VHH binders against Putative pumilio homolog 16 (APUM16). Designs and how they scored, part 7

Target 1, 332 residues: Putative pumilio homolog 16 (APUM16), of Arabidopsis thaliana (Mouse-ear cress) (q9fie9)
Amino acid sequence: MANNNSFSMSTMFNTIQEILNEEPLTVPSPPSRGGYSLFHIRKAEMDIQRIFNFMTGSEDLKDDISVLDTGTLMWMASLMTSDCDYFMVITTNKNGSKTLQKLMGMSDDMDVFFFEAIMRLFIHVMTDKYASYVTIQGMRVFQQDKRELMYDQILRYACFLAGDQYGCIALNEIITDLDDPYYRDQLLDIVANNALLLSNDAYGNFVVQHVLKLRDSRCTRNIADKLCGYCVELSFKKYGSYIVERLLEAGDVPMATVVLDLLACKTEMLIRLARSEYGNFVVCKALELTNEILTADLFYGLVNRLMPYRHLLHRSPRSKIATILDSMSVPN
Key: E = the ipSAE of ESMFold2; O = the ipSAE of OpenDDE; V2 = 0.75 times the mean of E and O plus 0.25 times the DockQ between their complexes.

## First folded at step 1 (VHH)

Design d07 (framework vhh_6fv0_2)
Fold by ESMFold2-Fast, scan of step 1:
Structure d07 (fold): chain B 332 residues (1-332), chain A 127 residues (1-127)
Amino acid sequence: as target 1 above (332 residues)
Amino acid sequence: QVQLQESGGGLVQPGGSLRLSCAASGFTFSDYAMYWVRQAPEKGLEWVSTISGSGGSTYYKDSVKGRFTVSRDNAKNTLYLQMNSLKPEDAAQYYCATYSGSYFEDWSDYYYGMDVRGQGTQVTVSS
């Protein structure tokens, strides 16, 4: 007689990996929806291949979920969350993530299983392209007490997530969705306190840019304060220059912080910045905004330092700076 | 280094009560959610309860709701599980757990599932 007890979690994970690597060479029929059976799911003993095929099938399978009884849904939820590797394989699959998101919020009893699994695997879920949307969905549809524990985890890992390719995207969606003033302010404070590190990071710069788009005056001023002394250095860099341009547009105090950094640097560095690929846009915007807002001391400070080198600025492919300076020439 | 030490387990009659404690050290206790999990002989790990870092939010496995109460004393770096109306099916090794790490530390010791767990405390329910 065969021992049914030989099926291990490692064997289950390997079976799921084999399924993920299979290209179906023959499809039974386009209307068949991946060859699963709701009857088999309802009455069968655990079948990892069947549950996996159901979860990772086409978008049409979401309509089928609405007809499943509560017992079947609870059984599926417990199975999907019983093993960390199994849960990750489902959540990192594009269709599996979408199907799981549809199951979330349907029942508090089911949500406990999904919440528990997300919390156990928080960093792994948050740093995956498809699995991160499972966590975002949980923060939208779970009860307030579960959402608060998830907020606590976001605060703990905010800087790590900001530095990740997919974590930064998920973090930005969470920042946009956060209505709780306490958690929102704490998260914004973490971003602002780490603004220099994040602005120089390959992915963290997108988080700083996103936060600046919110136009939260307290947070923007805190970011400006942390970047004070570094605005020239940042302006030579593609994404750093975008951050500095947003600070220039963000009101009188952040604008002054940027312009004072430009005025504090050596003339050679200011001219090099004005001629640089990205820094020329920063210098141009500083001139335009200081002229528009009638901050004459800042505007003329910049003009007086750039004017002796105007001939070098005319050599730029985009000579907007030279055009502004030319408009200041006294007619002889 | 994060350390968790459970205590308070023992032998109890069905319907009896026990209070489990978990002494935590090596991290800022109030910043981390804490978990109680249990493992009966020849069974897998079961999640029992969760409490947020502040203690404001608590969660329970359905079979223990109304019987178990999780709490924490952040001043003493201690987690508690008050277990009332104990049943034979509650007999297990009980562990406290958390997820450890930082923004700047190597994640090589982060595991899928339970990141940090103590040695556990045994609960026996005898008729």
Scores: ipSAE 0.000, ipTM 0.156, lowest interface PAE 16.9, mean pLDDT 76

Design d08 (framework vhh_6fv0_2; at its last look DockQ between E and O 0.01; V2 from the best seeds 0.00; counts 0 for: pae E 13.3 > 2, unsure alone 62.6 < 65, placed apart)
Fold by ESMFold2-Fast, scan of step 1:
Structure d08 (fold): chain B 332 residues (1-332), chain A 125 residues (1-125)
Amino acid sequence: as target 1 above (332 residues)
Amino acid sequence: QVQLQESGGGLVQPGGSLRLSCAASGFTFSSYDMYWVRQAPEKGLEWVSTISTGGGSTYYKDSVKGRFTVSRDNAKNTLYLQMNSLKPEDAAQYYCAKDFTYGDSWSEYYPLDYRGQGTQVTVSS
């Protein structure tokens, strides 16, 4: 692969240089209504195939990007973005995505082509495993005016991206990297406003979990408010229980929201939760945190409802709940 | 202003086929990429497919590639989704949606404001 790929890249470079050095033999026709010839279509197909081979070949061979002059790079950028299919074939390829990321940020003039293509194909790019990194790279290296337009696009599609298997991963990286307070706050507000829907989604729950890890007090309180009344339901579910545990750890107000939901449910439901596969961790954490933070009313509220059933809780393997309850009782 | 009307859903057996249609009005249909999205009971919206303005470029969710085909008729302002080899996991309410361009003003309602009532697809024996 190494020697053959190096030869192919050298051949592509020579071909592009020949095209750039070509002198026009005829005066260009003025703009007028007319179709394209089959010759022009075939030439574009051959040129784009060479670009595809260069872009999607071995990553190691892309070290030679620096030997391409700015005119050649501009021509390549223009051609590879001239059609949606061309751009998507390159960006959805693992090597093509990586090569394009290396080209981005090299020239503001070249970045215009990549920016326009990304914006035109935004959802397709953002929901692909490899292409999404092209958009993330643009948000890191493009000029501020382009980055702000890309932020606007993220805001428009945020909830939809959160529900996608690859979009949720890309969205989480963008949330982490986003340093503009206006766009950051708007994006966090969208996540918080949709927290109930996302927490119950196969992929959206990862976005809610990620946002809670940021420790943004305003956003966390908004999420807690939206999940109020649903904390027990979520705690029976694997990923829902993780979200509820993070709310318990996120400060006095989110913790109180969760504990008040636990106290508002019927005793039989609370006992079922305490004995469940995932809910036992939520109830245990609620007891530990309310005791440690000295919120006596909330702590004793939970203890008083669990204590009559401590014999059932002792039957649940690996639960610390029974141990906590026993520490509050005088031995008979 | 923007109106989207989906049709063609129904009950089908596993391995069966359905063709969904979306009639669009209130905007220049030929100027926008179009989307198919779906929502299964108690789940979020999930992207299924997209088609470019001229119909030359089509994209699909990995789980439907090779089974679903999106197409459009710009003269009739109509979007289609041909669904073959349907599986129980394809059962959902299907919606068509208009793309928001980067020139549009920001909206927290995407894609809800540009979505029709949807068409129900049920897959069972």
Scores: ipSAE 0.000, ipTM 0.319, lowest interface PAE 15.2, mean pLDDT 78
Fold by OpenDDE, look of step 2:
Structure d08 (fold): chain B 332 residues (1-332), chain A 125 residues (1-125)
Amino acid sequence: as target 1 above (332 residues)
Amino acid sequence: QVQLQESGGGLVQPGGSLRLSCAASGFTFSSYDMYWVRQAPEKGLEWVSTISTGGGSTYYKDSVKGRFTVSRDNAKNTLYLQMNSLKPEDAAQYYCAKDFTYGDSWSEYYPLDYRGQGTQVTVSS
C-alpha cells in the first residue's frame, strides 16, 4: 500500500516559509559603529541617496567606478549592505544589480560585505528577477569558503527555488555554472528525486527540462525512473510533454521508459494522447525515434496499437502520426 | 439508425473453432472500417481486430494473431470473425463495431458508440 503522499508544491512552499519564519539566521549584527554625530548622519543620508543614484544610474556612469579609490568603494559597499532594505532596493533594480555585479570580485574585503548581505537575504535575493544575478555573480567571484556556504543554502532551498518564477531561472544558471562535481551532483540529485513534483509545477518544469538538456546520464536515468508510469499523464500537459520529449531524446533507456509507458496504458488513453494538443507530438516523436532496427519491437508495438485507429488520427490536421502509419500499410 | 447484430457465439472446447457474424444496417457498410471487440468477465472491453473498408487491410490483437481471421462481405453488409484454436482466455462477449465519424463522443473506456448486443463465446473443457 504505497502511501502516495501527494507532496504538493504548495505544501512544500508553506513548510519552507514556516522554516524561514522560525530560524532567523542570527547573522551577527555588524559591530556597533561608534557615535556618528548628527552631522555624520545627515551626511550619511545624503550619501545614501548619492550612492543609490550612482548604483541605479545609466550604464554610462558605470565607467566612473574605475575612477573611485579603494577606500571609497569599501565605504560604499559597507553603506549599501548596512541596511537590508537599502540593499534590496539597490539589488532589485536592474541597473543597481548590474553595478553591484561589477563591484563584486574587485576585492576580498568588499566581497565580505556583499556576501553577508546576500546570505542575510538569501531567499529574497534569489527569488528576485534582477537580484538573483548578484548571487550568481557571487558564486563566480567569491572565495571558496563563501561559495560553499552559498551552495549549502542553494541545496537547502533548491526545490523552493525551482518552484519560483525567478528562482528557477537563477537555479538553472547556477546549475550550468557549477564546476564542482560534488555540489553539482547533489543539486542534480535533488532535481531528479523531485522530478515528478517539479514536472507538474509551472516553474519547476523548466528546471527539469534544463537538467535533461545537460545530458548527465546518471541524472537522466534517475529522472526517467521517477517519471516511469507518469509519462502519459505528463504528455497531456504542455510543459509535461516537453519533458517527455526530452526523455525520448535523452537516450535508449529513457526512451524505452517513455515508450513502455505508452505501450502499457489503455488503448483509449493512447489514442486520446495521440490526438491531444501536446500528446500528439510525444507519440509522433516516439514513433520517429523507435523506427530503428534496435528498437523495432517498440516501434511495431506502437504501430500495432495505433494502426486500428488510424482513421481517427487522420482527422487530426496537425498529426504526423497518420502519415507514419500510412507509410507502414503500403500494400505489397 | 445504425444497427449491428452479432451471432455465432457458443460453447466450444479448447482448441475448437467458432465463426462469428455481424449483420449491419442503417449505414453505408462499405464506407466504414469495422471492428471486433470483446469483454471478458471482470475485465474491460478490449480490441480484437480491425478490417478496412474494402477488406484489404486487417489488424489483430497480438494474442489472437494467427488464430483469428476477420473478413467482410460488403454486398451482404456482414462482418465475420473466424476463430480457430480457441483458448480459455478467449472466452468473452464479442461485439462488432463500426468506425467512428468525426465528432463522436468518447467514452471513458472505449469510443465504441455503435456496437451490437454481442454474442457470448465460452471456452470450456
Scores: ipSAE 0.012, ipTM 0.316, lowest interface PAE 9.0, mean pLDDT 83
Fold by ESMFold2, look of step 2:
Structure d08 (fold): chain B 332 residues (1-332), chain A 125 residues (1-125)
Amino acid sequence: as target 1 above (332 residues)
Amino acid sequence: QVQLQESGGGLVQPGGSLRLSCAASGFTFSSYDMYWVRQAPEKGLEWVSTISTGGGSTYYKDSVKGRFTVSRDNAKNTLYLQMNSLKPEDAAQYYCAKDFTYGDSWSEYYPLDYRGQGTQVTVSS
C-alpha cells in the first residue's frame, strides 16, 4: 500500500469533503464557543467550522495539500474569504496563516478570492503578527496586476505600517523583495521624507535602518538631508544612534553630514556625547571612518575637540575613543 | 511568515557546554544577519552575538567572547550557538532573532522584534 503519510493526508481530505457534502445523522454541539459568532452547530456553520479546523490544524497533515482536487480548493477559498471574520480568524492563527500561504499561487482563479479578502482588510492583515505574511506571500505569487494594486496600498499606508509593531516587520520584508523601481523608489522616498519622525519612533526606526542597509545612494542621501541638524540628538538615543552609525557607513556624503553635525555642537556637548551610553559608538565610528587623507580635516576636527578631555574618556570602559586618541602619541 | 524555533537548552553544571539551534523559515535566511539575544529573570533583553549573511563576520558581547561561537548553515536554514565554559550568569532564556537592527562587535544593542519563542539555559549553582 501507499506511504502512510501521503495516504493519510489524501484520506483525510477526501473524508473532509464527504462530511462537508453530506447531512450528518447527528451533529453534536462543540464543547464550547468563543466570542466569535461563527462555528455554531448548524449545517452551514458546520462547513465553516470544518474549514477552520482544517486550516488551523497540524501543519504535517497539510504537507501534500497539492493532491486536493481543484473544485474542493476553489470551494474552500470561496467560503473562507466570504466573510471578514472567517478570513481574519484563519489568517491570524499561526497554522492558518501557514496553510493559506501554501494554498496561494496554486490557481490564479483561486487567488482572486485571497486577493480580494486581503485588500478588503488590508490594515488589519498588515498589522497582525501572522496574517501580514499572507500579504507578503501574495506579493510573491499573485499576478502582476494584483501586485500593483497591493503596492498602491503599501504606498498609501507606509508611514502607518512603519509605526506598527508588526507592520514595520512586514513593510521591511516587502522593501527587501521589491524589484519594481517605480514602486521601490516611491516607497523609499516616503521613508526618507519621514526619516526624522520614524527615527524617533519605537518601530519606525527599524524601517529607516533597513532602507539604509539597502545601500541605495539616492535614498541614503535623502535620509541624510532630512536628519541633518539632528544627528547629535539622535546619537544620545538607543535607536537614533543605530541610524546615525548607518549613515556614517553609507558613503562619503552621508558620513560628512554626520561628522559636520557633530563638529557644529559645543565641545561640552560633544564630550557628553562621547561619554554617553550610545553616543560613544557614534563618535568612535566617526573617528575610525574619517581617519583618511581625504577626510583629514574632519578627523582632526574631532581629535582637536576630544584630545584635551582624553582622561574623562578613559572612564568609559566600553569605548575605544580614548585608545584611538592615545595611538596618536609618539611611541617610545 | 517569519518563524524561528530555538532548541538545545537545558540544565548544565558550571563549566559545561551546550549547543543551541535555531530553525528558520518564512524568509530568505541567507539574506539576513542573525542574532542571539538572552533574557535572565528580572533583567531586560541582552544582545549576545551576531553573524553576517554568509557567516564571514561574527560579533560577540564582551562577556561571552572566547566562550561562545555563533555559526550558520544557510543550506539548512539553521543558526547555531556553541556555548562553552558556561557560568551561572549565562543562565537565561535564549532567543534567535532575524536581522533588523545594527549589532556589530562594539554594540550592546538588542533587537526587540523578529525573535522566536526561546530555549531555557540553566546553570546549576
Scores: ipSAE 0.000, ipTM 0.236, lowest interface PAE 13.3, mean pLDDT 78
ESMFold2 (binder alone), look of step 2: mean pLDDT 77; pTM 0.776

Design d09 (framework vhh_6fv0_2)
Fold by ESMFold2-Fast, scan of step 1:
Structure d09 (fold): chain B 332 residues (1-332), chain A 126 residues (1-126)
Amino acid sequence: as target 1 above (332 residues)
Amino acid sequence: QVQLQESGGGLVQPGGSLRLSCAASGFTFSEYWMYWVRQAPEKGLEWVSTISSSGGSTYYKDSVKGRFTVSRDNAKNTLYLQMNSLKPEDAAQYYCAKVGDSYYDLLTGEYDFDYRGQGTQVTVSS
C-alpha cells in the first residue's frame, strides 16, 4: 500500500458530525439466528467503517468525545461491538485500543457493550499487544460486578495467558494492579501451583519472576515448595537461574530450599553448575547469602563440597567462588 | 458432549511441513471461534493461532507468522493448521481448543470436556 496518512482531529470531528447529521440514531435489533435484512446489514457496515476511521485516527479524542450526547455514544458502542471481527480489528489497532480505553468508564450503560465484547473474545483480547490494555482498563474503570466477572476469567485462563508473549505481560500488569485480596491470592496461588511448568516456559518464567519480585511471603514459599528438587536443573538455564537467585534472596526458607537442592545433587553436577554460564551466579549467591546471614551448616556444606575442586574453579571465568573458597582454605 | 480430535502430527526435519487437522463434534462448530495451542514437554500451554467462526479473521503468534496458516471447513466441522518451515522450537503436542469454561492444569491433570482433545505430537529433529 502507498499511503498511511494519519487521521487529523479536524477529520475526526467532521466524521462525528456526519454521523450525527444522518437519519435518527437507531440501534439495530439484535440479530436473530435468521439474521438481519440485507439492507440493515449493509447500512451497519457503512456506519461501522466510519466509526473505524474515527477510532483508529488521532490519539487525542477528549474534546470530540465530550461533545457527543449519551445516545450517540451508546449507538457507537453498540455498532463497535455488534461484530466480533470488527471489535477485534479496532482493539488490535494501537490508536483504536487507546481511543476505546478513553471511552470506557464514561457510562455504565455503554460499558455493558464493551464488557460483553471483551468477555466473548477474552483470550483474543488478552493475547494481543494492544487489545490486552482494553481489558486492563475495564478492570480499572468498570463497576465492581463486571470487574469480578473479569477477574474470574483471568483466574480461568491464567496459566494459558502466562504462556503467551503478550498474555504474560498483561497478566503481570493485572497481578500488580489487583486490589481485591481474594482474587489476588487466588491468582498468586495459580502461579505458584504451576511454578515448575511456568519456570520452564519461554514466557511463563517472566510471570514467576514478576510474582517473586512482589515479595509476597506465602506465594514465595509456595513457589519454593513447587520448585524443590528442580533448583539445580533450573540454574543451568538463563531465566531459570534468575528465578533460583530470587528464591535465594527471598528469606531463610526459600534460600534453604535452593541450598538443600545444591547439597543433594551429585558432586560432578554441582561442580559443573559452579562452572556453568548461569549456574556460577547461583552457587556464588548461595555462598554469599549463607555466609552473610550466618547459616553455618549450609555455608560449610557448600564450602566442603566445592573446596576439593577449587583448582577447577580458579581456571573458570568469573571465579568469585574461588575467591570465597580461598578465604576459607589453610595457606599451604 | 464436546469432542475435539487432533491428527496429522509426526516427525519432520527442520524446514519441513505438516498439516494438522481437528475433527469437532458435540457443538455447532460454525458458530465458534477455534484455537490452536501447543505444549512442549515440561512447558506451559502456548497459544499459536486463532480463527473466527466464519474463517474471515485469523490471528497468529509472532514467532509463527508467515510460516503457519490456520483454516476451517464448517461443512466438515474440521479445523486445520498448515505448518511450513518448521523449526526445532515448534516441537510440541498440538491441541485444538474451543475456549469456554475449561481449566487444564498439567500438574493436576484435570480439564473440562469443552477443552478435551488428546492432541497430536509434532517432533522436529534430524
Scores: ipSAE 0.000, ipTM 0.183, lowest interface PAE 19.5, mean pLDDT 77

Design d10 (framework vhh_6fv0_2)
Fold by ESMFold2-Fast, scan of step 1:
Structure d10 (fold): chain B 332 residues (1-332), chain A 126 residues (1-126)
Amino acid sequence: as target 1 above (332 residues)
Amino acid sequence: QVQLQESGGGLVQPGGSLRLSCAASGFTFSSYAMYWVRQAPEKGLEWVSTIYSGGGSTYYKDSVKGRFTVSRDNAKNTLYLQMNSLKPEDAAQYYCARSFTSGYWRSTGYNAFDIRGQGTQVTVSS
């Protein structure tokens, strides 16, 4: 009745005790190449400072980590994960993170220690520049049951991670890598449902931009729906304008959402947008795409509102809008 | 009632030192990771330092490493930030914050920092 893939805490405790109580192992012969000094240390003599020095040391000293025996690896994994604070010191160190990533996936028994530590420290790991890559590596190399539990944590904390300077980068890599349709769709739905908040956030806007680059039609339409009524406001802002331009490029329905927002705003606001540093690119793209696709009502709606101000638009150095209007063979 | 009260800020010259304190009450201080965060007029809220519940593990923003030292006295429910070699870029309102949950691995808010106090102003003039 027990699941074959279950690793009991009793079995883990017994394995750790066996490793810690083993007679000292014979020191392996030094490798013929370079200096890899940690294998000279007997398992029973290894301590937390030596593990730290090994994990955070030069990559040249770790050229052949596979020379470490299974008992030494299990003891290291047990010790570095026994204290949450110590695990964070290793994972937030650039070299420690890289070394830990190399240890992950080597042994299912060892991966249980790393998985449990990551799960206990999930937010802290995911919001650090170097430690976040440890979690990403776990999602690539751990057993499927552990990966699913990690996906559940990503879903739980997705909106929070999107607002963090390192969490947003890690979340975008996870979104790109995640090929499980169930978890992928749930994650995309969370981003879309929070699109207005995220588009106005210092870091969350990068997550919205990244998701739009995936060109997932359902998610893009949901984002467009949530941003409906706000496209003009966003278009005055640097990253907001990038999001609005991507919606214009994303197909008929998202394009119509943006253009209808432009048509619904006051004429003074539309002209100010057309002459603004970022908004001019949005208005220009709206004209180009509505003309190209021959959405006549939307194209002529924009033309009719901009044409009376064509001469003002001609005097704006960065505006291409006047050139488009001139192509209609309309007298000044 | 959870309360956090910062003190120790003031006007200092570049290269000077200040020691900030945070008095905590209304919760089991020894069970929570604590943070120092700051906000300058030209910037949003910036994380400065973390100290875990036992005080053994400390983390710092790159620009303050070697200059700032965070510590805590769990018996007195007090968090400290020793700031040495202060630079004009360090001028900000400084807040102490706790994690949203007891324990070290779950923060569920869109804001990772449970800020309760008014903060303490640090001005570096030269």
Scores: ipSAE 0.000, ipTM 0.137, lowest interface PAE 16.7, mean pLDDT 77

Design e01 (framework vhh_7zox_3)
Fold by ESMFold2-Fast, scan of step 1:
Structure e01 (fold): chain B 332 residues (1-332), chain A 124 residues (1-124)
Amino acid sequence: as target 1 above (332 residues)
Amino acid sequence: DVQLVESGGGLVQPGGSLRLSCVASGFTFSSYAMGWVRQAPGKGLEWVSDISSGGSTGYADSVKGRFAISRDNAKNTLYLQMNRLKPEDTAVYYCAKEWGYDSSGYFDEAFDIAGQGTQVTVSS
């Protein structure tokens, strides 16, 4: 029952000190390579394995990092970033990512190593489940000059990241956390300008949904503008219908954009939408939200187009629309 | 104003080749980095390749050694030569303008301008 897989503080400290205090190998180097020896290569392999074990070990050891001196921390940072493969193996590991996040922000000199490694591997780091949080941490704790260079990379790759299974999660965290109005507004504009493509994407739709949840009036109106003319088409699709429902909930102007698209389409298409798997929820929500004094013209516009076909709507097993129409006390 | 028109997709057998083209208009093509992104059925967008204004190229590991990106600035056209095609290359391929800044200093939009795409199907 009491299975402890963590290194003790003593074991961790001894491992690190052994790395720092190991004597240089005294084996004669081959004349052909002057200074290269198999023993030196094996020592480097052993040292990196020790750092890997320390970084990817028990989460219980995170607090023990504060016990390490500056020289030890600088040595570790230099070694783990000395090769792209070393850095990626550590950052893509759940515990390695968490441990690295704790090391970041402790020293500006040490942060230079982490920043350079992240920038070399930016797309690979941003599209990994655990490594992406290393980049997010850098944007929180690095100096402004480094953070701005990272923001520029986010802007460059925003739509690619939005389409990735892990990149979209990281991008949404960045959108939420981004305090700089210049970079935030640029990022929101990129999402809004690509709203049609992203709304149809398996992962990008989560980014569009996330920015709509921010209730940023400018961004929401820009998204509505880009989706204008496409709201009926989107409402037949699973991800598109979710976006259209959020636009209906987002205020008078986005709601009007959606409802006007519904009113502009052919009656045959509107009835087909009202009876469809995803579109029925959109039409139902449009009716519910327009049923107010301020939007009575839009409400009755929808009712008048749907009412002649209420018998077809009643014959749909899951249609709530027919029930709404019947309960509205509207002349038949 | 900015317009991208992709072409050259189609049905091809595994091991075959296709050449995609993207004709750009509405901006100074030679001044911008360009790229290709793809979307496989039921999957998200995947970066495939890019080319800088100066001609430096990058490739996703999955296509490196098989695909070649190039540009003709005189014709405002981006190309993707696809060789040794595999079933996993089946996707809609989109042309993208990777980055730029407007005259006000705001970031122009990386990967934000995609055309209608061109369908590539690798099947027997």
Scores: ipSAE 0.000, ipTM 0.192, lowest interface PAE 20.0, mean pLDDT 78

Design e02 (framework vhh_7zox_3)
Fold by ESMFold2-Fast, scan of step 1:
Parts: structure tokens; C-alpha cells; sequence
Structure e02 (fold): chain B 332 residues (1-332), chain A 123 residues (1-123)
């Protein structure tokens, strides 16, 4: 069932919006009164403040961390992950995120605390500038069973993350690092299935561009299929034109998809595209690549539609299109 | 946020000179083609000059030999040196990014455009 599941994606986006619209994160509250004396509450508050200062301090913590004993590390991990608000205050702090990344991978027992906290706060962590790198680090250093559970969450929220200012950056790093063929192929399929939406998104276009740079033939063909009929519209846009150029460079079916869109559009639109700031590079590349791989029908289809307007194309000094067209004139 | 801020306009006598500047912010200036477009009182937009990221320049026939476009990528600044000014050069001058052809002028489509600077050539 390869049909566009926009209803499912819309439902997921609505659910994520509800999660993100929760009350602002606050400094952690003390434990419930029923289980603790005033002494224990005050001690916990002081310990929380001490850990916060250590984690968010501007000092070089590499040497400090290396001298900490296992008991101290376990105590810190346990306390800083006991409250979701406290964990988020640390992970969204630039120094706190960096310090946490250094602590991760040092002990499997300690990593259980960090893993469970990340999983509870997954969307919040992945959509923050500094906290997202904590999740990336976990995917690099945690044991395989934990990494697989984190991959499942990435698959669940991939399209939403691609549309987020910080989520798209984190997602691209995860795509680059992902060696497991099952999770990699599933993630690439999600990007391809949503290629039209993402190519037109302020941040999602960077994910589509990144995936195309991987030169995965199956994924590239799936993206081309989803962008069929929209290649001309995309080519007028700066980042959309980059996506279309990548499809042309892939050759075979992706290149044919782009060229057929160019040939199917109205002549006025094709000439407008050929003279536009970004579209001229698309039309030029289409001509160059169809000529080089000897797809004569596609090449001459483009030449025949552009040739009557070559004088207008000569007025665009950046474009090589006029030069290519002139080379097709009968020699004197 | 993206901004294009023009300056250097004013009142000048026929035969005089004026230098326009456009300071860009909020985008990678060196990646963009830049240009100048003007609108005289009671007339439509007229392309004046452009300069591509690679440094190639174009000029309208009405200003060729009198105007010189240049850019300083280190300062994110576009310039238009206007010499031997004529009353016919009186217009609001707009800085535009992604200027690439007369098709954009006709469609009023630019990635970015400034608010303009008034140039008046009169006694």
C-alpha cells in the first residue's frame, strides 16, 4: 500500500502538537511529602543544585569527569534523571548537554538512567538545539538493544522531526550514522513517501537534499515518483531546484521524471523557468545530462521547445542554455 | 530575519554623481545574484543593473557607460556608482536579491527586495 498516507501523517502531527503544548518545563519539585522528612527534602534540593552547577558550569570537565568514582557517577545519573523537568533543564543548557554527552557511554548501568529519561522526553529532547545531541550520542554509545528502541522512536516521529529547525539537523546526522539496514531503509522510505511535503518545507527540504546525497538508487527513485508533476514548481525555488538537480544527476528514471515534467509544462512556463535564477541551472543540467547519456528523444524534445526562444535566453548572461542551443544550429 | 537596506539617495544636479549602497543581512550574500531596479514617477519597474555571484554584470541600455555595479561580499554590500546623471534617472531605486531576468520584473517576483531610496536629478 504505497499510497500517500497524509491522513496518518496529519494525525501524528496533531498528536505531537498536543505533546509540545504542555506546560513550560520548570526546575524539579521535591519528592512527594508522604515518603520524605523535611531533612531528606532539603538534602535532595541541595544535591540537585550541586549537580546542576556541576553539569552547567563553564569549566573544562574532561579531567573532572575522569577522576569521578563509579558510585558518584551512578548517584549523579540517578538523581539528574529522577525528574523529567530537571533532566530537560540540564539537557537544554549548552554546557549541560556537552557534559551529559561526556558521561554517556562510560557505564552500561549509568546509561540505563539516561536512556529511560531520553525515551520519556523523546520529542522534547529531539526538537531542542542542545538536547538533540544527547540523543545522537546515545545512538552512538548505548548498547544495541537501547539503540534499536531509539531507532523505533526516530521512525515514529521522522516526518515531524524533519519539519523542525533542530530536529532536521539531528535527523540528518542519524541518517548518516545509521548502519542497520532495516532501520536505515525504513527511515529512507518515510522521507521518500513524504518527499513532496518535505521538499516544500522550510526545514524538511534539507532532509530530502541530505538523503539524495547518499545516492541510494531505490530511495532516489521513490523520491522522484513522489515529486512527479511538481519538478517545474520546485525548480523555481532555491532549495527545490537543488533537489531537482540531484534527481537529474542520479540519471535513469529520476532524470527521466524531471525531463518529462519539463516537457509536459506550458511553453511560457518552460521559457520562464529557463530564464529564472534557479531554474536556468535545472534546464541547463537537463540538456547537458540528456545529451551526455544519449537519451536523444528527451534531449531533442527540450531543444525543440527552447530553440524558438534562444534570443531571450541569450539575454541571461549566467545561463549556458543559449550556448548549448547555438551548438545545435546548422553550420554555415 | 532578512533585510536589504538602501542608502545614498538624494537630490543631485544634472551631470552629477551619486553612489548607492545596499547592506544585506539574514542570508548568505555571496550565494545571491544582486541587482538594482528603479521606478520613475508614473512608470513601471525598470531593470537597471545586475551582478551575479561569479561577478558577471549586466546594464540597461539607458545607463550603460554611466553606471557601474559592484559588490563587496566581505561587507555584505551591493553598490551602484551613478555618473553623468540625467533628469530621466529620477526614480526610487530598489536593491533586489535573486534578480535574474526580465521575467521577474514582469511578475514582481524576487526572493528579497528593499524599501528603496529616492534619487532626484533636478536643479
Amino acid sequence: as target 1 above (332 residues)
Amino acid sequence: DVQLVESGGGLVQPGGSLRLSCVASGFTFSDYAMGWVRQAPGKGLEWVSDIYSGGSTGYADSVKGRFAISRDNAKNTLYLQMNRLKPEDTAVYYCAADYGSEWYLESSEYDYAGQGTQVTVSS
Scores: ipSAE 0.000, ipTM 0.116, lowest interface PAE 17.8, mean pLDDT 78

